VHH binders against Shikimate dehydrogenase (NADP(+)) (aroE). Designs and how they scored, part 2

Target 1, 275 residues: Shikimate dehydrogenase (NADP(+)) (aroE), of Thermodesulfovibrio yellowstonii (b5yj55)
Amino acid sequence: MITGKTKIIGIFGDPIEHTLSPLIHNEAFSYLGLDYCYVAFNVKKDKLKEAVEAIRALNIRGVNITVPHKETVIQYIDELSDEVKNIGAVNTILNNEGILKGFNTDVNGFILSLKDEGISMKNKNFLILGAGGAAKAIVYGILKEGGKVYIYNRTPSNALAIKEKFKKFGFIEIVEMDKSVTEKIDVIVNATSLGLKKDDPMPLNPELIKPEHVYCDIVYPETPLMREAERIGCKVVGGIGMLLWQAAFAFKIWTEVEAPIEIMKKTLNKLLTKD

## First folded at step 5 (VHH; framework vhh_7uia_1)

Design s25 (from c09 with S50R)
Fold by ESMFold2-Fast, scan of step 5:
Structure s25 (fold): chain B 275 residues (1-275), chain A 121 residues (1-121)
Amino acid sequence: as target 1 above (275 residues)
Amino acid sequence: QLQLVETGGGLVKPGGSLRLSCVVSGFTFSSYEMAWVRQAPGKELEWVSRISGSGGSTYYEDSVKGRFTISTDNAKNTLYLQMSSLKPEDTAVYYCARGKYYYGSGRFDYWGQGTQVTVSS
């Protein structure tokens, strides 16, 4: 039941209508008896400043930030976490008595998505496909955990920019896409948006994937390359895990209560199998 | 169904120029790497040039660098190969090809019918 006492949490993005975040968080609030409500807001690029000021004006407890605002929003925030300072992107804002604090929960979201599946990162070789915003959070997370990063991107300057930014945190090397590129790799990560559209090409040739590889994809619910990796015999980690764990960390930031992970998982499974 | 249709081939004298065109239908150009691949009589297929789906990155075989230029017109769904300073060794059937994977390992899943380029006096 929503009353005059209910605290509001939101998400700012464009487009926003198909976001799964309200379903995950509202079910968690209901399960724990927390008087919060999570609402999606479509925020155009030219309205971001006004939307951020509305957090203070409407006494909103906090918001998630998604595309295309994760970098642009930083200029409107009072305090930033160390992850935000190192990556240059925010996905979570907390309003603490009018002081806005920015966080990036995608880093630990990725880390926990692999740890929850029993995958260790220390001294493991990761091949990262892509060099966008998701790739930056993933690369930082892997290096933080003592993993080694091999990055490939069609535009070499984008891969070089990531290497220069993060080389101080650990081992990162740019690779060429050839027939042997995966031979020393333990985990292959698709950090591109390829697989969202039915007509998208696969990011990688399945012949480069062996049963001993772990295949990870940030896209969800399931991509053609995820199915091929499973057929080959790989351990497959989909984008649902990262979505789940970044939400769990944001939940704790806003509520100061541990997220009900099993309930969040159940909600996602129900949504994905409803049709 | 997906189609790639090449045009612009013909007979040209050594030192001459030709422009090949490839009109595509049934898929989004910006999502795929596109390439020109040629086959000379009695020889293996060899790639000539490739371009990223966004048109931002181009690559050339060493034997054609400085002589050939690959480009796209996304509004017309058309891939071009501008060929200049043509040599008899450039005589081949030229195929327009779509990359099978976004991060291609030189693998192609759809090909045009080919267009004949003959460089001879």
Scores: ipSAE 0.012, ipTM 0.417, lowest interface PAE 8.6, mean pLDDT 87

Design s26 (from c09 with S50W)
Fold by ESMFold2-Fast, scan of step 5:
Structure s26 (fold): chain B 275 residues (1-275), chain A 121 residues (1-121)
Amino acid sequence: as target 1 above (275 residues)
Amino acid sequence: QLQLVETGGGLVKPGGSLRLSCVVSGFTFSSYEMAWVRQAPGKELEWVSWISGSGGSTYYEDSVKGRFTISTDNAKNTLYLQMSSLKPEDTAVYYCARGKYYYGSGRFDYWGQGTQVTVSS
């Protein structure tokens, strides 16, 4: 039951219509008897400042931040966690009595999503496609776990910015998209938003993918390139695992209560098996 | 060549136990999620349990939670379902299935032939 006492949690992004976050968080709130409601807000690039101020104005408890706002939002936040200071991207904001604090739960979300699937990061070669907010969290997480990063982005200056920022944490090299780029790679990660829209180009030519590769995609529930990687014979890890684990960490930040992981898993499983 | 073969079904009394096995060939568990799915006569397929490639994450439907345990033996390429405190409503054909690439998704691309479990006095 929504009442005048219910606390609001939100998510800011564009596009936002395909997000699974409201379903998993609201089921968790219901299960634990917590008086919260999670809602999605489509926030255009030119409206982000106003949306962030609305967190204070409407007394919203906190929000998730997703594409394309994870970097831009930092300028509007009062305090930043250590992860955010290192990576330069926010996915979670807490409103503590009008003081907005930014966090990044994508780092541990990504790490646990691969570990749960039995994928080791130490001394493995990762090809990261993309250089946005999610890519920064993923790169930092891989380097923290002792993995090696090869990064490609359509806009080379964005890849260079990531390399300069993270080279102190471990091995990171910019690559050109050529016929041999995947030969030394163990894990390919799509950290772009490509695959959210039907007409999106593929982030990588499927001909570069071999059965021995692991293919990871942050997009959910399924992208054309995920389908091609599976057809080729790859182990494929979709964005659902990262969604689950980053959500669990964000839940604790807002509520100060441990997330009911099994209820969140059950909710995701039901959403993905409805077909 | 990819193959999944279930064994271990049979007749058991209420409150009893059974262990189902699924031997796989043509792939390695550490690369795929695996699940047990059941179908009782005249009813829909019911997802029962799921395990990640590492074995680090498991999930159970509420109807079997605390009674069933899913596990793998990677050296033998075998998936197990240990069933305890069995009830007449657990009577079904049990299938092992290879999961697609979603965390706990229940979307499956390869299924075994199934093994019959009957819980009756």
Scores: ipSAE 0.005, ipTM 0.331, lowest interface PAE 9.9, mean pLDDT 85

Design s27 (from c09 with E33D)
Fold by ESMFold2-Fast, scan of step 5:
Order: C-alpha cells, then sequence, then structure tokens
Structure s27 (fold): chain B 275 residues (1-275), chain A 121 residues (1-121)
C-alpha cells in the first residue's frame, strides 16, 4: 500500500515506458516489507536540470539515471563516487538530506553478469562497440578485471577520447571496422543503444561473428544481432543480467539493505515467459 | 540437431505425485538456463520453474513453491520436475524449454512437444 510515509525512488530516461526496473524493485520492496515505491519518469534532454532539482524539492530518496542522461547529469550532482570520477557516467543517485551523490553500479553489474554466466575476463580480448556512458562503465570494469579492450566507434575522436581516458587502467587499443577486426577477439560487446528502436541498423556486420565468439549486448530483451549470433552458434549474453546486478547494487545504496537476488531473478523469469 | 523430449505426464489423483523428465540433445546443460512452462486449457503460458546452467540456482512460481522441485542430471542430459501434492489446478500441458540467451536475455528458443498432466479423481 502506498501512503504518505512511502519513500519514492525513480528512474530518469527517454524513452522510459518499457523499463523493467519498476517491476524488479517494487517486487523486492514488497518481499522485504520495505516502504518504498519505484516510479519511472520520462525526462527529455532539455528538462534534466529541473528533474534533478525535483529530487531535492520532492524529497525523493534517489533515482536511477539511464539513456541519454548518464553523462550530462554529472554537472547537477553534489558529490561523486571515485568510480564515477574515473568513468564520467552516473546511473544511480542517492539523496541524503538534499546532498545528491552519484554512483555507477553498471561496472559491477556488467562484471557479475559475465561471471554469473561462467565467462572469465582476465587476459581475454574484448571488442567494445560504442563510446557512451554504458561503454565507459564496461571498459573500466573489463580493465579492472585484467581484460584487454579493443574499441570501435563510428566517430574516431570519441574512440580516441576513451582510449586516452582509460589507458592508465590497462590495455586499450582503437580498431577500425575491417574484415579481420574480430579475428583475435574472444568477446564482442554491443555497448551502444542500437537495437532498442525498430529499424536500428546492426552495430556489427554478422559476417564478422564466428561460433567461437561470445556475443554480449547491453540492450534487452533481444536484438537482431543477438538473434544472428545465436544462429551462428555463439554463446549470447543479453542485457537482462546486467539489469539484474546493477539493480541489486542500486537497491543497497538506497535502502542500505541487501537486495533479494532470488526474488529479483524470479520476477525476471516470470516476465520473460509470458509472451 | 537440437532436441527436447518430454516424458512422465499422465493421469494422477489429487494429492498424488508425478515426475516429468526432459531429455535434451545437441547442447550442454551447463551453458543454458532451463525451464518448465505450463499451459492450462484456455489459458496463457505460465512459467513454473527455472534452473540456472552456471550454478544450479532454482526458482519457482509461488503457487508451486514447496510442492515442485526442478533438477538436472548432467551425465544423462536430463531435466526433471518432481511434482508432489498435486491439485486439479495443476492440470496443464507442461513444456520443457531452453533459455535462448544464457541467463538474462529472457526468451526461450527451443521447446519440447509438451506432456499432458491431468489431476482428477
Amino acid sequence: as target 1 above (275 residues)
Amino acid sequence: QLQLVETGGGLVKPGGSLRLSCVVSGFTFSSYDMAWVRQAPGKELEWVSSISGSGGSTYYEDSVKGRFTISTDNAKNTLYLQMSSLKPEDTAVYYCARGKYYYGSGRFDYWGQGTQVTVSS
């Protein structure tokens, strides 16, 4: 039951209608008897500043930040975790008596999503497609675990900026999209938003994918390239695992209580089998 | 070729027990999540239970928790659903399903033919 005592947690993004985060968090709150409610807010780019100020004005406990706001939101936050300072992207904000602190739970979310699926990162070659907020968290996580990063982005200057920012943490090199780009790669990661919208182009030519590759995609539930990778015979890791684990870490930040992982997994499994 | 073959369905009285088996071929269990999904006459598909390939974690729909147990025998490439304290409401066609993308992607891409479970006096 929502009452005048219920604490509000939200998510800011655009588009937002199809987010699974409210379902996962609200079921977890219900299971643990925590008086919180998680709500989705569609926030346009030109309204982000006002939305962030509303966290203070409405005494909202905290919010998740998703596309396209993860980088631009930083300028409106009072304190940043060391991880955010290194990455330059925020996905979680905590409101502590009007002081907003930014965190990035995508790093450990990505790491645990691969580990939960039996994929090791140390000394493996990752091809990262993209250079946005999610890409920065993923690159940082891979380097932290001793993986090697090869990065591609349509705009070469954006790839160069990522390399210069992250080269101090480990092995990172820029690649060009040619016929041999995937030959030395173990894991391909789509860290772009391509596949979210109908008629999006594929982030990679499927001809470059071989059965020996692991294909990872941050987009969920399913993209055309995920379907092609499966057809080719790859092990495919979708974005739902990263969604689960980043949500679990954010839950702990807001509530100071460990997330009920088994309940969150049960909720996802139930949602995924109805259609 | 990938194949899932279910057995063990049949007629059982209320309060009885039944064990469903699903023999898979063409892939390794430890690489995929597996699930049991059921469909009662005139109703939508209902997820019953899942087991992870990576660690043996198990999950259950609330209505079957404590009554049903999902398990695997990797040496036999067989998924099981042990059902106890069966109720007329458990009457359905039960399907064995493979998780399409290893835990997290959310779609089942290979299904068995289904096995009928009927709970009646």
Scores: ipSAE 0.012, ipTM 0.361, lowest interface PAE 9.1, mean pLDDT 86

Design s28 (from c09 with E33Q)
Fold by ESMFold2-Fast, scan of step 5:
Structure s28 (fold): chain B 275 residues (1-275), chain A 121 residues (1-121)
Amino acid sequence: as target 1 above (275 residues)
Amino acid sequence: QLQLVETGGGLVKPGGSLRLSCVVSGFTFSSYQMAWVRQAPGKELEWVSSISGSGGSTYYEDSVKGRFTISTDNAKNTLYLQMSSLKPEDTAVYYCARGKYYYGSGRFDYWGQGTQVTVSS
């Protein structure tokens, strides 16, 4: 029941219509009897400043930020978490009595998605495919946990930019894509959007994957390369885990209540199997 | 509509040079690995060379290393194979092919019609 007492949480993005976040969060609020409502707002690039100001004006409790606003929004926020300062992207804003604080829950979302599957990061070698916003959060998270990063991107300058930005936090090296690139690797991470569309090529040649590797993909629900890695005998960690855990951390930031993980997971599974 | 169209084949003398071109339509190079594969008369298909979608990584069969150079011109949607110091054993139909994987080398999902290269005195 939405009333005059209900606290509003939103998400700003463009496009926004197909976001799963309202369904995940609203089901969690309903399950716990919390008087919150999560709504999606399509916010064009030229309206982002006004949308952020509306958080204060409308007394919105907080918002998620998604594409294309995660970097641009930083200039409109009062306080930034250490993750945001280091990564340069925000996915979660909390309104604490008119003071807007920015967070990046993708970092701990990635960390917990691996830890929940029994995968340790300390002193492990990670191959990161991609150099976008997701790659930055993932690289930072791995280095924070004492992991070692090897990064490949089709545009070498983008990989170099990530190395220069994050080398102060730990071990990071740029690699070339050759027959031996995976020999020293423990975990392979696809941090690109490849696999989201039906006609997308696989991010990596499966011949470079061995049963001893862990294969991790930020794309969900299941990609052709995830299925191939499973066939090869790898431990596979899909993007659903990262989506789940980043939502759980955002939920706690806004509500100060632990997220109902099992209910959120059940909701995601139902949403991803309906079609 | 996905197409790969090879040109530039012909008759050339041993020690000569030739440049093959492959014009692609219906996709962009940045998402795919591109390759040249040849078939000599009465022989199986032999992989010759590959280039990553970014153009940053190139791979060659041992018998052509130092003699052949693979490259792309993204503005023209064209893949090239520059062949030098040609030998009679290089006589084959040359196909350009699109790789199934964004990173690394692998199997091919689309092929051109082929262009004949004949090295003969």
Scores: ipSAE 0.005, ipTM 0.299, lowest interface PAE 10.5, mean pLDDT 86

Design s29 (from c09 with E33W)
Fold by ESMFold2-Fast, scan of step 5:
Structure s29 (fold): chain B 275 residues (1-275), chain A 121 residues (1-121)
Amino acid sequence: as target 1 above (275 residues)
Amino acid sequence: QLQLVETGGGLVKPGGSLRLSCVVSGFTFSSYWMAWVRQAPGKELEWVSSISGSGGSTYYEDSVKGRFTISTDNAKNTLYLQMSSLKPEDTAVYYCARGKYYYGSGRFDYWGQGTQVTVSS
C-alpha cells in the first residue's frame, strides 16, 4: 500500500514502458517489508533538467538513469562517485537531504556477474566488442580488477577515445577484426546491442570462438552468438547477471539495506522465461 | 560561446583535392577529440576521421584511408581535413565535431554548420 510515509524511487528514460526495474525493486521492497515504491517516468531529452530538479522538489529518495540520459544527466548532479568521474555516465542518483550524488552500479554489476559464475579477471585477456556506454563501464571494471583489455569497435574513434581515457588504469589496446584476434583472449564480451533483433549480424564470426573461451553478452535473455558459443562448448554468461547485480547495488545505495538477491533472481526468471 | 566554423568546401572534379578547415573558439584541443563527419544527400551521417587532442593519434573510415589526412594547428585553433583523389561518392556536407573526452561520452557535443563538397565532372 502506498501511503504518505512511502519513499519514492524512480527511473528516468525514453522510452521507458518496457523497463523491468520497477518489478525487480518493488518485489524486493515487498519481500523485506520496506516502505518504498519504484516508479518509471518517461523523460524526454528537453525535460531532463526539470525532471532532475523534481527529485529535490518532490523529495524523491533517488532514481535510476537509463538511455538516453546517462551522460547528459551529469551536469545536473551535485556530487559524483569516482566511477562516474572516470566513466562519464550515471545510472543511479541518491538524494541525501537535497544533495544529489551520482553513481554507476554497472561497474560492480559486471564484476559480480562474472564472480557469481566463478570467473576471475586478474591477469585475464578480455576482448571487448563495442565502445558505447556499457563498454566504458565494463572496461573500467576489468582494469580495476587487474584484467587486460583488447577493444574492437566498428567506429575506431570511439574505441580510441576509450583507450586514451582508461589507459592510466591498466592495459588496454585496440585490435583489428582479423583471423587471429581471439588467439590470446580468455574472455569475449559483446558490449554492443547486436543480438536484440532477429536480423542483427553477429558481433563476431563464430569460427573465431574456441571451447576454451568464456563468452559474455550484455544482451538478454539469449542471443544467436550465445547459442553458438554454448554449442562450441564455451562457458556462457548472459546479460541477466549484470542486470541483477547493478539493481542490487542501486537498491543498497537508496535503502542502506542488502538486496534480497534470490528474490530478485526469482522475479527476473519469471519475467524473462517464455512457455 | 563555443563555436566551430567550417570553410574550404566547393565544387571539384574527380581526382581533385580540397582542404577543409574548422576554426574553433571558446576551448582548446588538448582535452577533446575532434572529428570530421559527412552527410551525403538522402543518407545518414557517416564518420570520416578523428584526431586526438595531442594530434598524436588519427583514425579514418576505410573508404578514405590513404586519400584523406586529418591534422590540427593548436596555435591557430584550427582542425584540417586534406582531401585528395576525390570521388563522386565523396559528395556530401562535411561537419566539424567535438567529442567531450574528459566525460567519457562517445557522442559529439558541438557541431559546426557544415561545408558543402561537390565532386562532379
Scores: ipSAE 0.000, ipTM 0.097, lowest interface PAE 21.4, mean pLDDT 84

Design s30 (from c09 with E33H S50D)
Fold by ESMFold2-Fast, scan of step 5:
Structure s30 (fold): chain B 275 residues (1-275), chain A 121 residues (1-121)
Amino acid sequence: as target 1 above (275 residues)
Amino acid sequence: QLQLVETGGGLVKPGGSLRLSCVVSGFTFSSYHMAWVRQAPGKELEWVSDISGSGGSTYYEDSVKGRFTISTDNAKNTLYLQMSSLKPEDTAVYYCARGKYYYGSGRFDYWGQGTQVTVSS
């Protein structure tokens, strides 16, 4: 029951209507008997500053930050975790008595999504498609685990910016997207939003994918390229795992209690099988 | 039959403007990204701009951002590239292309014939 004692957690983004985060977190709160409520807020680009100040004004416990605010929100936050300082993107804010601290749980979310599927990163070759906020978190996570990063982006300056930013953490090289680019790759990662809209092209020619590859996609529940990778015989890791694990880490930041992973997983499965 | 037909190229002085048009037939924009790609004399093909079939998402090469605008008129099946503040380095053959894959070799499955843009005094 939502009462005057219930603590509020939110998510800021635009668009926000289809986010699965409220259902995942609210089921977890209910299961553990925690007096929290998770609510989605559509926040336009020109209203982000006011929305962040509302965290203090309304005594909101914390919020998730999603597209398009992950980078621009940093300027309004009091303290940043080391991951945020290294990546330049926030997906989680904690309000501790009016002091706002920013975190990035996408890093460990990505790492655990692969580990949960039995995929090791140390000394493995990753091809990363994309150069946005998700790509930066993923690149940092792979390098932290001793993986090797090969990055491609259609705008060479964006790929170069990521290489210069992260080269101090490990092996990262820019590649050309030729017919042989995937021959030395173990894991292909789509770190773009391609596949969310029906008019999106596939990120990559499926002819470059072989059964020996692992195909990862941050988009969920299923993209055309994920279907092609599965048909080819690849191990496919969709965006659901990253969604689950980043939510679990954010849950612990706000509540200081371990997330009920199995309940969150059950809730996601139920949502994804419903018409 | 599937066709992409470009028009609007020509000679223009530095600082000038041109609008390129690409009329498509045999398919609808809603399932594809449309792009402008250019090739300067003696250089490789360079991506300039993409637009989603809905017209809601646009993307630009850094060197043209703020100077070029990509748009579609779905009722006319026409893709446009409005070019302003043109520079000599914008001199190229400009191609209209239909996007099948976003990255890499084979990202465009159909191309127009090209239209020449020359920026010179």
Scores: ipSAE 0.021, ipTM 0.443, lowest interface PAE 5.4, mean pLDDT 87

Design s33 (from c09 with T28R)
Fold by ESMFold2-Fast, scan of step 5:
Structure s33 (fold): chain B 275 residues (1-275), chain A 121 residues (1-121)
Amino acid sequence: as target 1 above (275 residues)
Amino acid sequence: QLQLVETGGGLVKPGGSLRLSCVVSGFRFSSYEMAWVRQAPGKELEWVSSISGSGGSTYYEDSVKGRFTISTDNAKNTLYLQMSSLKPEDTAVYYCARGKYYYGSGRFDYWGQGTQVTVSS
């Protein structure tokens, strides 16, 4: 039951219609008897400042931030976590009595999504495809865990910007996309949005993937390249795990209560079964 | 239905200029690498130039650098190749192509019919 006492949590993005976050969080609130409601808001690029102001004006408890706003939103936030200061991207905002604080839960979300599958990061070679907000969080997480990053982005200046930003945290190198690029790689990570739409190109030529590789994709539930990696014989880690764990950390930021992980997992599994 | 249609080819004297156009339909231009690939008589396909769908990055084969310019008009869903200082060795059928993989090496899944460029006196 939604009442005048119910606290509102939102998500800002564009497009937003297909987000799974409301389903995950609302079921968790219901299970724990927490008086919160999670709502999706389609926010165009030219309306982001007004939307952030509305968090204060409407006394919204907090919001998730997703594509394309994760970097642009920073200028409108009062306080930033150390992780956000280091990576330059926000996915979670907390409104504490009119003071907006930005966080990035994608870092630990990515780390736990791999650890839960038995994948260690220390001294492993990661190939990262992409240079957006998700890529920055993933790169930072890998470097903090002692992993080695090899990054490719079609816009070389974007890859260089990431290298310059993160080189102080560990090993990061820009690579060329050639026939041998994956030979020294242990884990391949698609950190782009490619695969979200039916007619998207695959991020990588499957000929570059070998059974010994682990293939990770931030896109969910399953992409054509994930199916190809599975056919090749790879261990495949999909974006559902990262979605689950980043949501769990955001839940705790807003509610100060531990997320009901098993309930969130059951909700996601129900959605995957219907796909 | 996915289509790529090239125009603008023809006969040009050495040192001349041509602008090739490729109108695309049936897909989101900004999500794909777009390329020009040529085939001279009796030779293999040769990649000429690529552009990201957003127009943010351009790439050229060494023999055409400084002479050819690739560009897009996203509002018109059109890819261009501006060719200057044309040489007889530039004689080829020029194909507009869509990249098959976002980060793949020179793999293309859809091609136009081609437009003939002949550089001759």
Scores: ipSAE 0.014, ipTM 0.378, lowest interface PAE 8.1, mean pLDDT 86

Design s34 (from c09 with S31Y)
Fold by ESMFold2-Fast, scan of step 5:
Structure s34 (fold): chain B 275 residues (1-275), chain A 121 residues (1-121)
Amino acid sequence: as target 1 above (275 residues)
Amino acid sequence: QLQLVETGGGLVKPGGSLRLSCVVSGFTFSYYEMAWVRQAPGKELEWVSSISGSGGSTYYEDSVKGRFTISTDNAKNTLYLQMSSLKPEDTAVYYCARGKYYYGSGRFDYWGQGTQVTVSS
């Protein structure tokens, strides 16, 4: 039951209509008897500043930030976690009595999504496709765990910026996309938004994927390239795991209560099995 | 509606030059590999050149390297092929094609109707 006492948590993004975050969080609140409500807000690029100020004006407890706002939002936040300062991207804001604090739960979300599937990162070679906010969090997480990063982006200057920013944390190298680029790779990660729209191209030619590779995608629930990787015989880790674990960490930031992981998993499983 | 429209073909003498243009609509141009593919009389389709993303890497078939230049104007959603030092062997219908994959060449999911290039005296 939503009343005048219910605390509001939101998510800001564009597009936002298909986000699974409200379903996961609201079921968790219901299960634990917490008087919170999670709501999605479509926020256009030119309205982000006003949306962030509305967190204070409406006394919203906190928000998730998703594409395309994760980097741009930083300028409107009062305090940043050390992790955000290193990454340059925010996915979670906490409103503490009008003081907005920015966090990034994608880092541990990505790490736990691979560990939950039995995938170790130490001394493994990762090919990262993309150079946006999600890519920065993923690169930082891999380097923190002792993994090696090979990065490709269509705009070489964006890949170079990531390399210069993160080279102090570990091994990172820029690669060109050629026939042999995946031969030294253990894990391929799509850190782009390719696969969200029907008309999106596949982020990688499936002929570059071998059964020995692990294929990881931040997009959910399933992309055409995830299906091809599975057909080839790869272990596939979809974006659902990262969604689950980043949500669990954000839940604790807002509520100060441990997230009910099994209930969140059960909710996601129900949403993915309609047919 | 997705559409690719080629222009700029014609008749040229050996050693001459032509610029082909392809205007695209209905998709975000900068997310795709774009390519030129040709078909000579009585032969199969032959890949000529690709460009990946906005100002990304360019690739050429061996017989056209140093003679052809692929480029884009992303603001105008237009792909170009500047052809120089044309040979009779370059005579073909030239197709603009959209890559099925963001990275690497190999497969195409949308094609233009083609523009004829004839190199003869």
Scores: ipSAE 0.000, ipTM 0.247, lowest interface PAE 12.5, mean pLDDT 85

Design s36 (from c09 with S31N)
Fold by ESMFold2-Fast, scan of step 5:
Structure s36 (fold): chain B 275 residues (1-275), chain A 121 residues (1-121)
Amino acid sequence: as target 1 above (275 residues)
Amino acid sequence: QLQLVETGGGLVKPGGSLRLSCVVSGFTFSNYEMAWVRQAPGKELEWVSSISGSGGSTYYEDSVKGRFTISTDNAKNTLYLQMSSLKPEDTAVYYCARGKYYYGSGRFDYWGQGTQVTVSS
């Protein structure tokens, strides 16, 4: 039951109508008896400043930040975590008595999504497809865990920007796709939004994928390339794990209580089977 | 030897239609993504459309979607671009290209010579 005492948590994005975050977090609050409510807010690019100030004005406990605001929002935040300073993207804001602090829970969300599936990162070769906000968090996480990054992006200048930003943290190289590039790769990661829409193209030619590869995709629930990787015989890690673990870390930041991970998983499974 | 040979360019009035053809030789084109890429005078290359050789999936740049249709004839190793409702903004040299990735990537390893399409009264 929502009352005058309920604390509000939100998510800012555009579009926002199809976000799964309210359902995941609200079920967790209900399960633990926490007096919080999670609400989605459609925030256009030209209204982001006003939306951030509304966090203070409305005494909102905190918000998630998603596309297209993860980078732009930084200028409106008072304090940034070290991860945010290094990545340049925020996905979580905490309102601590009027002081807004920015975090990036995608880093640990990605790391735990792979570790939960038994995939180690140290000394492994990762091929990263994409150069957006998710790619930056993923690259940073891999390098910090001692992995090696090979990055491909359709816009070479975006891949170069990531390499220059993160080369101080570990091994990162820009690659061209040829018949041999994937032979040295252990894990292929789609960090693009390709596969989210029905007729999206595959980000990679499936003939470059071999059964010994691990295929990881940040998109959920299932992309055409995930289906092809599974058919080829790869271990496949979908975007549900990253979604779950980033939400669990954000939950802890806002509530100071451990997330009920099993309840969040059940909620996601139910949402993926709804029609 | 690997070749992509284009035909079908020309002068057409706004609202008109034109069909470009690209005959490929020296490789099995059904094993590759095939694309049409255009370049207007003084501008950068713009990807127009792609077709996947393995699945027959088609992809289009938003400005041409609904007006252009990409297709293949595998028996003839020929790629087509059917252009309808042509606009002056469609004036460009059109290139047939063999791609490495699906549409919008701009990553191609072999190109045709180009064919000029001019939309004017």
Scores: ipSAE 0.000, ipTM 0.111, lowest interface PAE 14.2, mean pLDDT 84

